# VH-VL binders against Imidazole glycerol phosphate synthase subunit HisH (hisH), part 48

Target 1, 225 residues: Imidazole glycerol phosphate synthase subunit HisH (hisH), of Colwellia psychrerythraea (q47xb5)
Amino acid sequence: MTSAKNVIVDTGCANLSSVKFAVERLGFEVTITDDITIIQQAEKVIFPGVGSAKHAMKNIKAKNLEAALQGLTQPVLGFCLGMQLMTESSTEGKKSSTEGNNDDNTSHIVPCLNLIPTNVEPLKAQGNRLPHMGWNTLTQVSNHPIFKGISEGDYFYFVHSFAAPISEYTIASCEYGSTFSAAIAKDNFIGCQFHPERSSALGSKIIQNFLELDSTELNQELVNL
Key: E = the ipSAE of ESMFold2; O = the ipSAE of OpenDDE; V2 = 0.75 times the mean of E and O plus 0.25 times the DockQ between their complexes.

## First folded at step 20 (VH-VL; framework fv_ofatumumab)

Design r2 (from r1 with light chain S28E; at its last read DockQ between E and O 0.29; V2 from the best seeds 0.00; counts 0 for: pae E 2.1 > 2)
Fold by ESMFold2, look of step 20:
Structure r2 (fold): chain C 225 residues (1-225), chain A 122 residues (1-122), chain B 107 residues (1-107)
Amino acid sequence: as target 1 above (225 residues)
Amino acid sequence: EVQLVESGGGLVQPGRSLRLSCAASGFTFDDYAMHWVRQAPGKGLEWVSTISDNSGYIGYADSVKGRFTISRDNAKKSLYLQMNSLRAEDTALYYCAKGPYDWPFETYFDYWGQGTTVTVSS
Amino acid sequence: EIVLTQSPATLSLSPGERATLSCRASQEIYSYLAWYQQKPGQAPRLLIYDASNRATGIPARFSGSGSGTDFTLTISSLEPEDFAVYYCQQYDNWPFTFGQGTRLEIK
């Protein structure tokens, strides 16, 4: 019988405290939980994540959350790795074998939640250092409701070495050697590569816009980049 | 049982180099970020360096940046600290430490080795 | 750099008493604070993480509280083995930093 309007999915990741404080500073109540029923009954779901897709997917499966997350119909906002987990798969550049002959050239493909038909690949940094770490601007911004009051050239905090390519699901872009999806969305699933919880006033605006969504706003025709 | 065993400490003169090693056992080494923390004689704890599970994120304290290099060999379950241009103020007990995440930010240290002593003296 | 200031520097108490140790951060660190115990000749031992969660195997007499910039470690009834130095550590940002320590001495 316990219920909560806003939930943060407890994936066991490192950044849950800063995400919770970011929501609470805006005046919203929020519950961190891995209880499937509470997640499914929530009005808004925040899906955080940092670290590797492999470890996050293992934790999600160990907590029996995979099917529950895939079945959500209310708005869901993913942060950083949370966005990447919404895709079909992620390449992490790790070896998949202990054999030495192929170690330098092997890649690791991790099946993800398959909510948005795109994938995550190593960021093509074109001579820039990896990881992409620090403040950077959005180069194209769609009319998606979470971007109300957000413009091209606005700064957000990034820390990642993998990214989703530009696709029909891209709702904002960023450039770091190459252009990648700063945010993606399909139906009720929305993901940001940046960290709203670390992005100061504009990051707070993203979170506020998300928490204030209603289903009518998500039915609007999105502008493709 | 998680175990971290440091080695490679010793007495060296200023300006010389030393390489520390940490052998890890009892956990899946390549799933976790690893850290070096030091403690000068009679003093408190100082973070030295952190390396992520795949070496993709590396950080150093300002006092050692440009002189120390952290690295890891996941196949050998080993963490290293290459210490160049050593100074008297680098004299300390150096601990190898493990945190609970593969992510090297927002993390604490749940397991520590017993440390290896580095003395830099002319 | 985030500075952690611990108080008092030394705390002298008898077994059975309640100990209260303070750690104050120079800026907001949310709940990204850990407490460690260190006995002479030993490595630090994690007691509390995320400000209030006891680490595995830590007795219930240890508790942590606080958020933001002000944090407290409480030992509800001191045991003789609790004589040690206690450090707080923040992990909101690099560089990770430690407080200067509180020496808890048994009278």
Scores: ipSAE 0.560, ipTM 0.824, lowest interface PAE 2.1, mean pLDDT 90
Fold by OpenDDE, last read:
Structure r2 (fold): chain C 225 residues (1-225), chain A 122 residues (1-122), chain B 107 residues (1-107)
Amino acid sequence: as target 1 above (225 residues)
Amino acid sequence: EVQLVESGGGLVQPGRSLRLSCAASGFTFDDYAMHWVRQAPGKGLEWVSTISDNSGYIGYADSVKGRFTISRDNAKKSLYLQMNSLRAEDTALYYCAKGPYDWPFETYFDYWGQGTTVTVSS
Amino acid sequence: EIVLTQSPATLSLSPGERATLSCRASQEIYSYLAWYQQKPGQAPRLLIYDASNRATGIPARFSGSGSGTDFTLTISSLEPEDFAVYYCQQYDNWPFTFGQGTRLEIK
């Protein structure tokens, strides 16, 4: 296979068609692949995910993508679960039984790609319905290049029950019972908890900003939240 | 091979209760969200309920909310649907369905059982 | 809830012919659409997920296309075993909903 300028990583745990469509309607070419060489040679890498971290990491390992993803030096943008997988780990739930009043609820930690030194935890919804699903606003937005033309108060589409807390890597925040990272970034790795591909014109703007991103911009000192 | 086997269906009068069971095999049961989908005689498909361990989510269709209870026993690889206050409109073939991952949303149903018939009639 | 409208209600064709089934969503659902096949007396079987991906074991003659609100299931050359009812299902938003089905019958 020949090299591709833009690549969507096929982990087997994402709606790749939705992402591909979002990219192509903007006029960009993109290749969906799990081929390590093609991913490594791409100028831009989109890393989407849907489902659970455990499932996705299992697939990533089965496809032998883990080391390759960790070694990428070009810009990488994670979508939803893809963002979560960029962290050190994700704490997910497990229940042995829901029979009667004897609920045995346990949590387990899923090691992720460890690209951004933060963790994913259950979202503290503070009485709000979980999962966080639907349109919500960004409460703070940094000057990160992917947020060009994006403002506080702008709506994006969320579907998640887990979230990264506010940290030095947060480049946008959102409120849902508690404040969480709507987006995080470190070096060439960027993640959005929301679904840009499902976030209408503003989501498309995020994707466009990423695909048009000058690599030199990522080397600049950026103000995080 | 993935296998889902429903049981517990039958004929009941309105207002009565019934408990459906689904026995799963051929996959790691506790790694997937499970669902109930029903089909009235000669009609289409209707989602009924979803349960996911990872998020702790339990969901119901508005038509059954407050009357039906979904539960699971991972040790027994079994899914259940407790149906109370049954109505004539609950008459249907009830399918146990597997999701592709342990996430209750953005999900399709990759495997289905053969179903168990529930008939609610006076 | 999101309403899925399938068309036609009934499609009469012969083996070897091309079948085109439509599913229209009442709102944008991106590619969060699945297609199922249900034969008489059988449970539904997943054919297509994410609008265009064939499920495991599904013959190449089945294909899904579309995004947004309009989706199509295509059977390039009908086999005798393909005559059944076909349902589309959206999983973009809660609750999950199905189309009313298209009956593909032999002419």
Scores: ipSAE 0.866, ipTM 0.936, lowest interface PAE 0.6, mean pLDDT 94
ESMFold2 (binder alone), look of step 20: mean pLDDT 95; pTM 0.959
OpenDDE, look of step 20: ipSAE 0.752; ipTM 0.904
ESMFold2, fold request of step 21: ipSAE 0.336, 0.496, 0.544; ipTM 0.724, 0.805, 0.817
ESMFold2 (binder alone), fold request of step 21: mean pLDDT 94, 94, 94; pTM 0.956, 0.958, 0.957
OpenDDE, fold request of step 21: ipSAE 0.837, 0.821, 0.812; ipTM 0.926, 0.922, 0.923
ESMFold2, last read: ipSAE 0.485, 0.527, 0.425; ipTM 0.795, 0.813, 0.770
ESMFold2 (binder alone), last read: mean pLDDT 94, 94, 94; pTM 0.957, 0.957, 0.958
OpenDDE, last read: ipSAE 0.858, 0.863; ipTM 0.935, 0.933

Design r3 (from r1 with light chain S28Y; at its last fold request DockQ between E and O 0.26; V2 from the best seeds 0.00; counts 0 for: pae E 2.3 > 2)
Fold by ESMFold2, look of step 20:
Structure r3 (fold): chain C 225 residues (1-225), chain A 122 residues (1-122), chain B 107 residues (1-107)
Amino acid sequence: as target 1 above (225 residues)
Amino acid sequence: EVQLVESGGGLVQPGRSLRLSCAASGFTFDDYAMHWVRQAPGKGLEWVSTISDNSGYIGYADSVKGRFTISRDNAKKSLYLQMNSLRAEDTALYYCAKGPYDWPFETYFDYWGQGTTVTVSS
Amino acid sequence: EIVLTQSPATLSLSPGERATLSCRASQYIYSYLAWYQQKPGQAPRLLIYDASNRATGIPARFSGSGSGTDFTLTISSLEPEDFAVYYCQQYDNWPFTFGQGTRLEIK
């Protein structure tokens, strides 16, 4: 049995290698694990994810991680789908194919971890192609500590077709046809829609700012956008 | 038992079209991204195309972009490759492949079909 | 496009010997590298994923190592059934690419 200061939650997702490298190249040690005790005892938790909310929540439940993740009190940073799983729900699950007047629902709602009171919906791209894939700028950036050295107009890498709408929990925004939350936060839970691990120097700055957080920085009253 | 069975290959003239199919069984087809990989006679492997679980993400090799179209029918557990404007250099054994994720990036191929042969010759 | 260069092109060894196969990437690919074995008339078979993890059912004599740009497949003690062509594949980004192959043959 060992303890680890920094952990990456092993949800079985595809992008674990690039997330681990992104932490290690900054000079931090990090452990990929699904061991509940090691996760709960860590000082910093990175919650990665790519793919659909339905499949990710199925994996989290199969690993018996749901309650443990919901109970974390230390800083947690979610990447891409990891952010989306922090919300109450996502429409990214199986679409309903039932035909009929009373069964007009064309989507399934996937319950998520319910850590940040917002939801994930299809990105309203307004004629732009989906997925939103490539480098794009942050249009508004709050004073949240993970954004030290980050400004409006800075580029980050996005690859997604679903997003959280602007809400009181939005700490950065981006525009792709419509404006959506590039990042959200509540208490110790922080999520980015972009991929810090693939966003070059500025993505590395996000990860570094997160890993260098102390309790005082999260106790400041945060002013959302 | 995961099985992938390709069909639809054959002899065709340059400039013609051909549609490949891959019938999948033994796994939940709509949970996974699917891929086409080809191998020219006596040559190595070349990725051709990838499609995500819900067709929301699609990619092509530059050599086939604009000529080939990947698609899937999750109800029929079937993957397709529509090949238009065929050229001699498209001659190859075409494999249907499955990866371990619904996500079409950062992925390898854990199951392969037997392949179907496409020969493009005058 | 990320180019994978395998070396040597052909490796001639006897059963019981140790085989070392190399794959070099033209740019940093983290640990997004898989190794496949292909015997004549057969589809490729996954051996190693994420640079070092053995796929289900792969014997312990197969091991992978490396990260970044330099990767190695090692077969600790060759069995007669191990003589085949071996390919590496990167999956850091599209297009996914394969190395040209190393043919492992009986000396």
Scores: ipSAE 0.591, ipTM 0.832, lowest interface PAE 1.9, mean pLDDT 90
Fold by OpenDDE, fold request of step 21:
Structure r3 (fold): chain C 225 residues (1-225), chain A 122 residues (1-122), chain B 107 residues (1-107)
Amino acid sequence: as target 1 above (225 residues)
Amino acid sequence: EVQLVESGGGLVQPGRSLRLSCAASGFTFDDYAMHWVRQAPGKGLEWVSTISDNSGYIGYADSVKGRFTISRDNAKKSLYLQMNSLRAEDTALYYCAKGPYDWPFETYFDYWGQGTTVTVSS
Amino acid sequence: EIVLTQSPATLSLSPGERATLSCRASQYIYSYLAWYQQKPGQAPRLLIYDASNRATGIPARFSGSGSGTDFTLTISSLEPEDFAVYYCQQYDNWPFTFGQGTRLEIK
């Protein structure tokens, strides 16, 4: 296969069609692939995900993508679970092996790609319904290039029960019972907890910003942090 | 090979209760969300309930809320549906269905059992 | 809830012909759509997920297309075993909902 400028990583655990459509409607060409060489040669990499971290990581390993993803030097944008997979680990839940309403849930720590030195944990909803699903606003937005034209108070679409806490890598935040990272970034890796492909014009703007991102601009942003 | 085998169906009068079971094999049961979907005779498909351990989420169709209870025993690789206060409109073939991952919302049903028949009639 | 409307209600075709089934959503659901096949006396079988991905073991003659509100299941060349009822299902939003089905019958 020939190299592609823009690539969507096929981990086998994402709605790739939705992401592809979102990219193409902006006028960009994109290739969906799990081919390591094509991914490595791409100028931009989109890393979407849906489901559980455990399932996704299993697929990633089965496809032998782990080391390749960790070694990418071009800009990478994670969507939702994709963002979570960029962290060191995700603490997910497991129900007891016994039937009953009083079953004790145990935590299950899933090692992730360790691209951004933070962790994912159950969202502290503080009485709000889980999962966090629907439109919500960004409460803080950094000057990261991915957020060009995006402002605090802008709405994005969320579907998640787990989240990364606020850290030095947070580039946008959101409130849902507690404050969590709506987006995180380190080096060439960027993740958003919300679904840009499901976030209307503003989501499209983020995708566009990413696909038009200049590596020099990204490096400058890193220096300013 | 993924196998789902439903049981517990039968003929009951309105107001009675039934408990359906689904025995799963061929996959790591506790790694996936499980679902019940029903089909009335000669009719289409209707989602009934979902259970996901990872998120701890349990969901029900409005038509069965307060009457049905979904549960699972991971040690036994079994899914259950306790059906109380049964109504004539609950008459259907009840399918146990597997999700592709342990996530309860953005999911389809990649494997289905053969179903167990529930008939509610006076 | 999101309503899925399938058309036509019944499609009569012969083996070897091309079948085109439609599923329309009451609202924009991106690509969160699946197609199922159900033969008489059998459980539904997943054909397509995420609007255009063939499930494991599904023949290449089955294809899904569309996004947003309009989706299509295409069977390029019908085989005798393809005559069945087909359902679409959305999983964009809660609750999950199915179309009313399209019956593909032999002409």
Scores: ipSAE 0.797, ipTM 0.917, lowest interface PAE 0.8, mean pLDDT 94
ESMFold2 (binder alone), look of step 20: mean pLDDT 95; pTM 0.959
OpenDDE, look of step 20: ipSAE 0.752; ipTM 0.900
ESMFold2, fold request of step 21: ipSAE 0.454, 0.504, 0.493; ipTM 0.782, 0.808, 0.801
ESMFold2 (binder alone), fold request of step 21: mean pLDDT 94, 94, 94; pTM 0.957, 0.958, 0.958
OpenDDE, fold request of step 21: ipSAE 0.780, 0.794; ipTM 0.912, 0.917

Design r4 (from q1 with heavy chain S55A; at its last look DockQ between E and O 0.25; V2 from the best seeds 0.00; counts 0 for: pae O 3.4 > 2)
Fold by OpenDDE, look of step 20:
Structure r4 (fold): chain C 225 residues (1-225), chain A 122 residues (1-122), chain B 107 residues (1-107)
Amino acid sequence: as target 1 above (225 residues)
Amino acid sequence: EVQLVESGGGLVQPGRSLRLSCAASGFTFDDYAMHWVRQAPGKGLEWVSTISDNAGYIGYADSVKGRFTISRDNAKKSLYLQMNSLRAEDTALYYCAKGPYDWPFETYFDYWGQGTTVTVSS
Amino acid sequence: EIVLTQSPATLSLSPGERATLSCRASQEIYSYLAWYQQKPGQAPRLLIYDASNRATGIPARFSGSGSGTDFTLTISSLEPEDFAVYYCQQYDYWPFTFGQGTRLEIK
């Protein structure tokens, strides 16, 4: 068994190539794997995701990664859906949109990894087009270590129709019809709703901050938004 | 094995309506976004519409927006495309396609039907 | 919308030769690119996704590379059945768009 310093978790629901490329551009080595042992032994874990929480959780369970992810003690950074999967649950259903008319208002609640005690719900876009796609600014930024060199007003790339609301776990916020959590954190688990790998130099800075993060820094009381 | 079977194509006059259907099998239908992609005779591929697994997301190409309506019945494992106010430029082979995930991410098409032909002509 | 430009429009080669197809995006799309093969009278078939991953059942002679704006589909040694039209498709931005296609024909 080989060990890896940095690991990207292969859930089967992510563009792993983009994430790997973003990490390697910074000069870091990284291994993509769904091997539990390698993930557990990694110094840093990146947890990317795209698509639905339902599909992703099914894959996670099929790969027997659920308990392993929940038991990780090293720093973990979730991207987009990866962040959402860190919450208690994600409500996926019909959203208010100008894109077509659907008669079915059914929604379903997807239990997630329950690493951060918050929930993901449909983004209250207040008439704005969904999904929220493109560059948007952080409206508030905490002093969390991953945001070193990042300021309010900085642009990041978003692609989502669901979001975590503002809570005690919010470490950055964004506005899109309503205020939502651009990032959340609890203990060794950190999640970004935006895509750092798609957010140019500032996104790279966040990835770098994470990969260079001292684990002891996460044990400190941080001022949340 | 993943199977997608389109139906409902035909010859219609401009301004008329047509409803396409796609019967899916061989996979968990309600786990994936479904799509329509069309190809005019002798031309390339054009994305038409996308619907998420629970219809929470719906997308249309600008060329069909306001005229076409995508829907799905997960119980019947079926995808539909209601086409109203048809135009000559809508003439194409219409493919039903499966996405590898749910909307909006990773919207490529890992499986395709054989298509159903729509011809709009006076 | 993102415009994908494929080149060349037509590529004439013989079996056994190496084929190199290009797809250029009008702006950065990272690795959110797929390649499809379409034979006459058939539906498109997914070859490559995420710029460099071979789809299930795709022969090893097919490979994708590139990131950002420039992408390449390579067929290391052409087989007779490889002569077809190839399309690239981006899924980074709405609306999703295809290249105009490259026709790979037998010399």
Scores: ipSAE 0.179, ipTM 0.731, lowest interface PAE 3.4, mean pLDDT 91
Fold by ESMFold2, look of step 20:
Structure r4 (fold): chain C 225 residues (1-225), chain A 122 residues (1-122), chain B 107 residues (1-107)
Amino acid sequence: as target 1 above (225 residues)
Amino acid sequence: EVQLVESGGGLVQPGRSLRLSCAASGFTFDDYAMHWVRQAPGKGLEWVSTISDNAGYIGYADSVKGRFTISRDNAKKSLYLQMNSLRAEDTALYYCAKGPYDWPFETYFDYWGQGTTVTVSS
Amino acid sequence: EIVLTQSPATLSLSPGERATLSCRASQEIYSYLAWYQQKPGQAPRLLIYDASNRATGIPARFSGSGSGTDFTLTISSLEPEDFAVYYCQQYDYWPFTFGQGTRLEIK
């Protein structure tokens, strides 16, 4: 069979193995794929990512996945860079190259998938060391269904130097020098700045809550922070 | 054709400094994390240091923390290792290595240089 | 630090035989394991990544298997050029570590 209920989008990123294991450990079957038809027909889509927005968006475009991802209507959960790629843009980009290799003339600002109308900016760490790396707490948690059994003060694993600011799309927050969005959501698109696959039992609870979503939970109006 | 060419090795006294360079060609250098791995004579492989594509993430083996500094110049397509306070146990063949990702974690080394020899002896 | 233990330390076989090399991790590393071959006077060469994927240009007689903590490199029918030292490497977390090596020698 070519169809799959749960998929992990193969964007060519580094962390696919631990994400797949995290899903399988919960008793769910999952397929890593870049096949557009299989992705579009899946019931749940996990969108992982690590590294720079520039490289990830280049890979997505090379695989012809951009329009397919933008058109998804089923639940989508992004991890770390996957969340950041759901925004309008990131300042992680490179300047254009006019000498030698001209096939990737990118701007200082990297356009992303434009699914959630916010942006990714350098984290204002205010004297704290970057990257923000290690365990940290959620300072505010909304009633979004992925947070069933998750509370303010619960620990998750972070590794990032860029973040989305607090906005109307923020469904959880974290402090590291300044307050930033630990998670964002709009419609069917949900993103976490932390790494659920590295966050032990609470990270597994996020993944399980996502995989167990039904239509009644996403048909309800989401309440942001 | 991916090529990594190390230079800057040599014989140096303990406590002194040495700077290694790695010239990269045949790929888009600034899209990848880069690494140093060493091999003492007759011994196995030891990871030394890693630097992400934009130098936002840097890691060192415990044995070299505080003494070695990894850096890169993306315009020159070059990777560097500044080695200060050298010790006899730093004697090794030092390899420049490339992984498949811009991300410095969850990564292996798909291309290696031929190495440059560092000997630390009085 | 994640310790990788390779066994056996030395494996003496003849061309045409099947080689089985083991690598055991001190903790869960999922499938974040690579295998390298190193011949005398040469840099290591990537054989297998993500536990089971052959690197570009590596002959089909090389295969990798395993996940979690126990991993195996298999060479289905040894050729004379396969006698070398083999290292496993984990990349789940820093510091990246290598096994101590298995020396595959001609009997």
Scores: ipSAE 0.537, ipTM 0.809, lowest interface PAE 2.1, mean pLDDT 89
ESMFold2 (binder alone), look of step 20: mean pLDDT 94; pTM 0.958

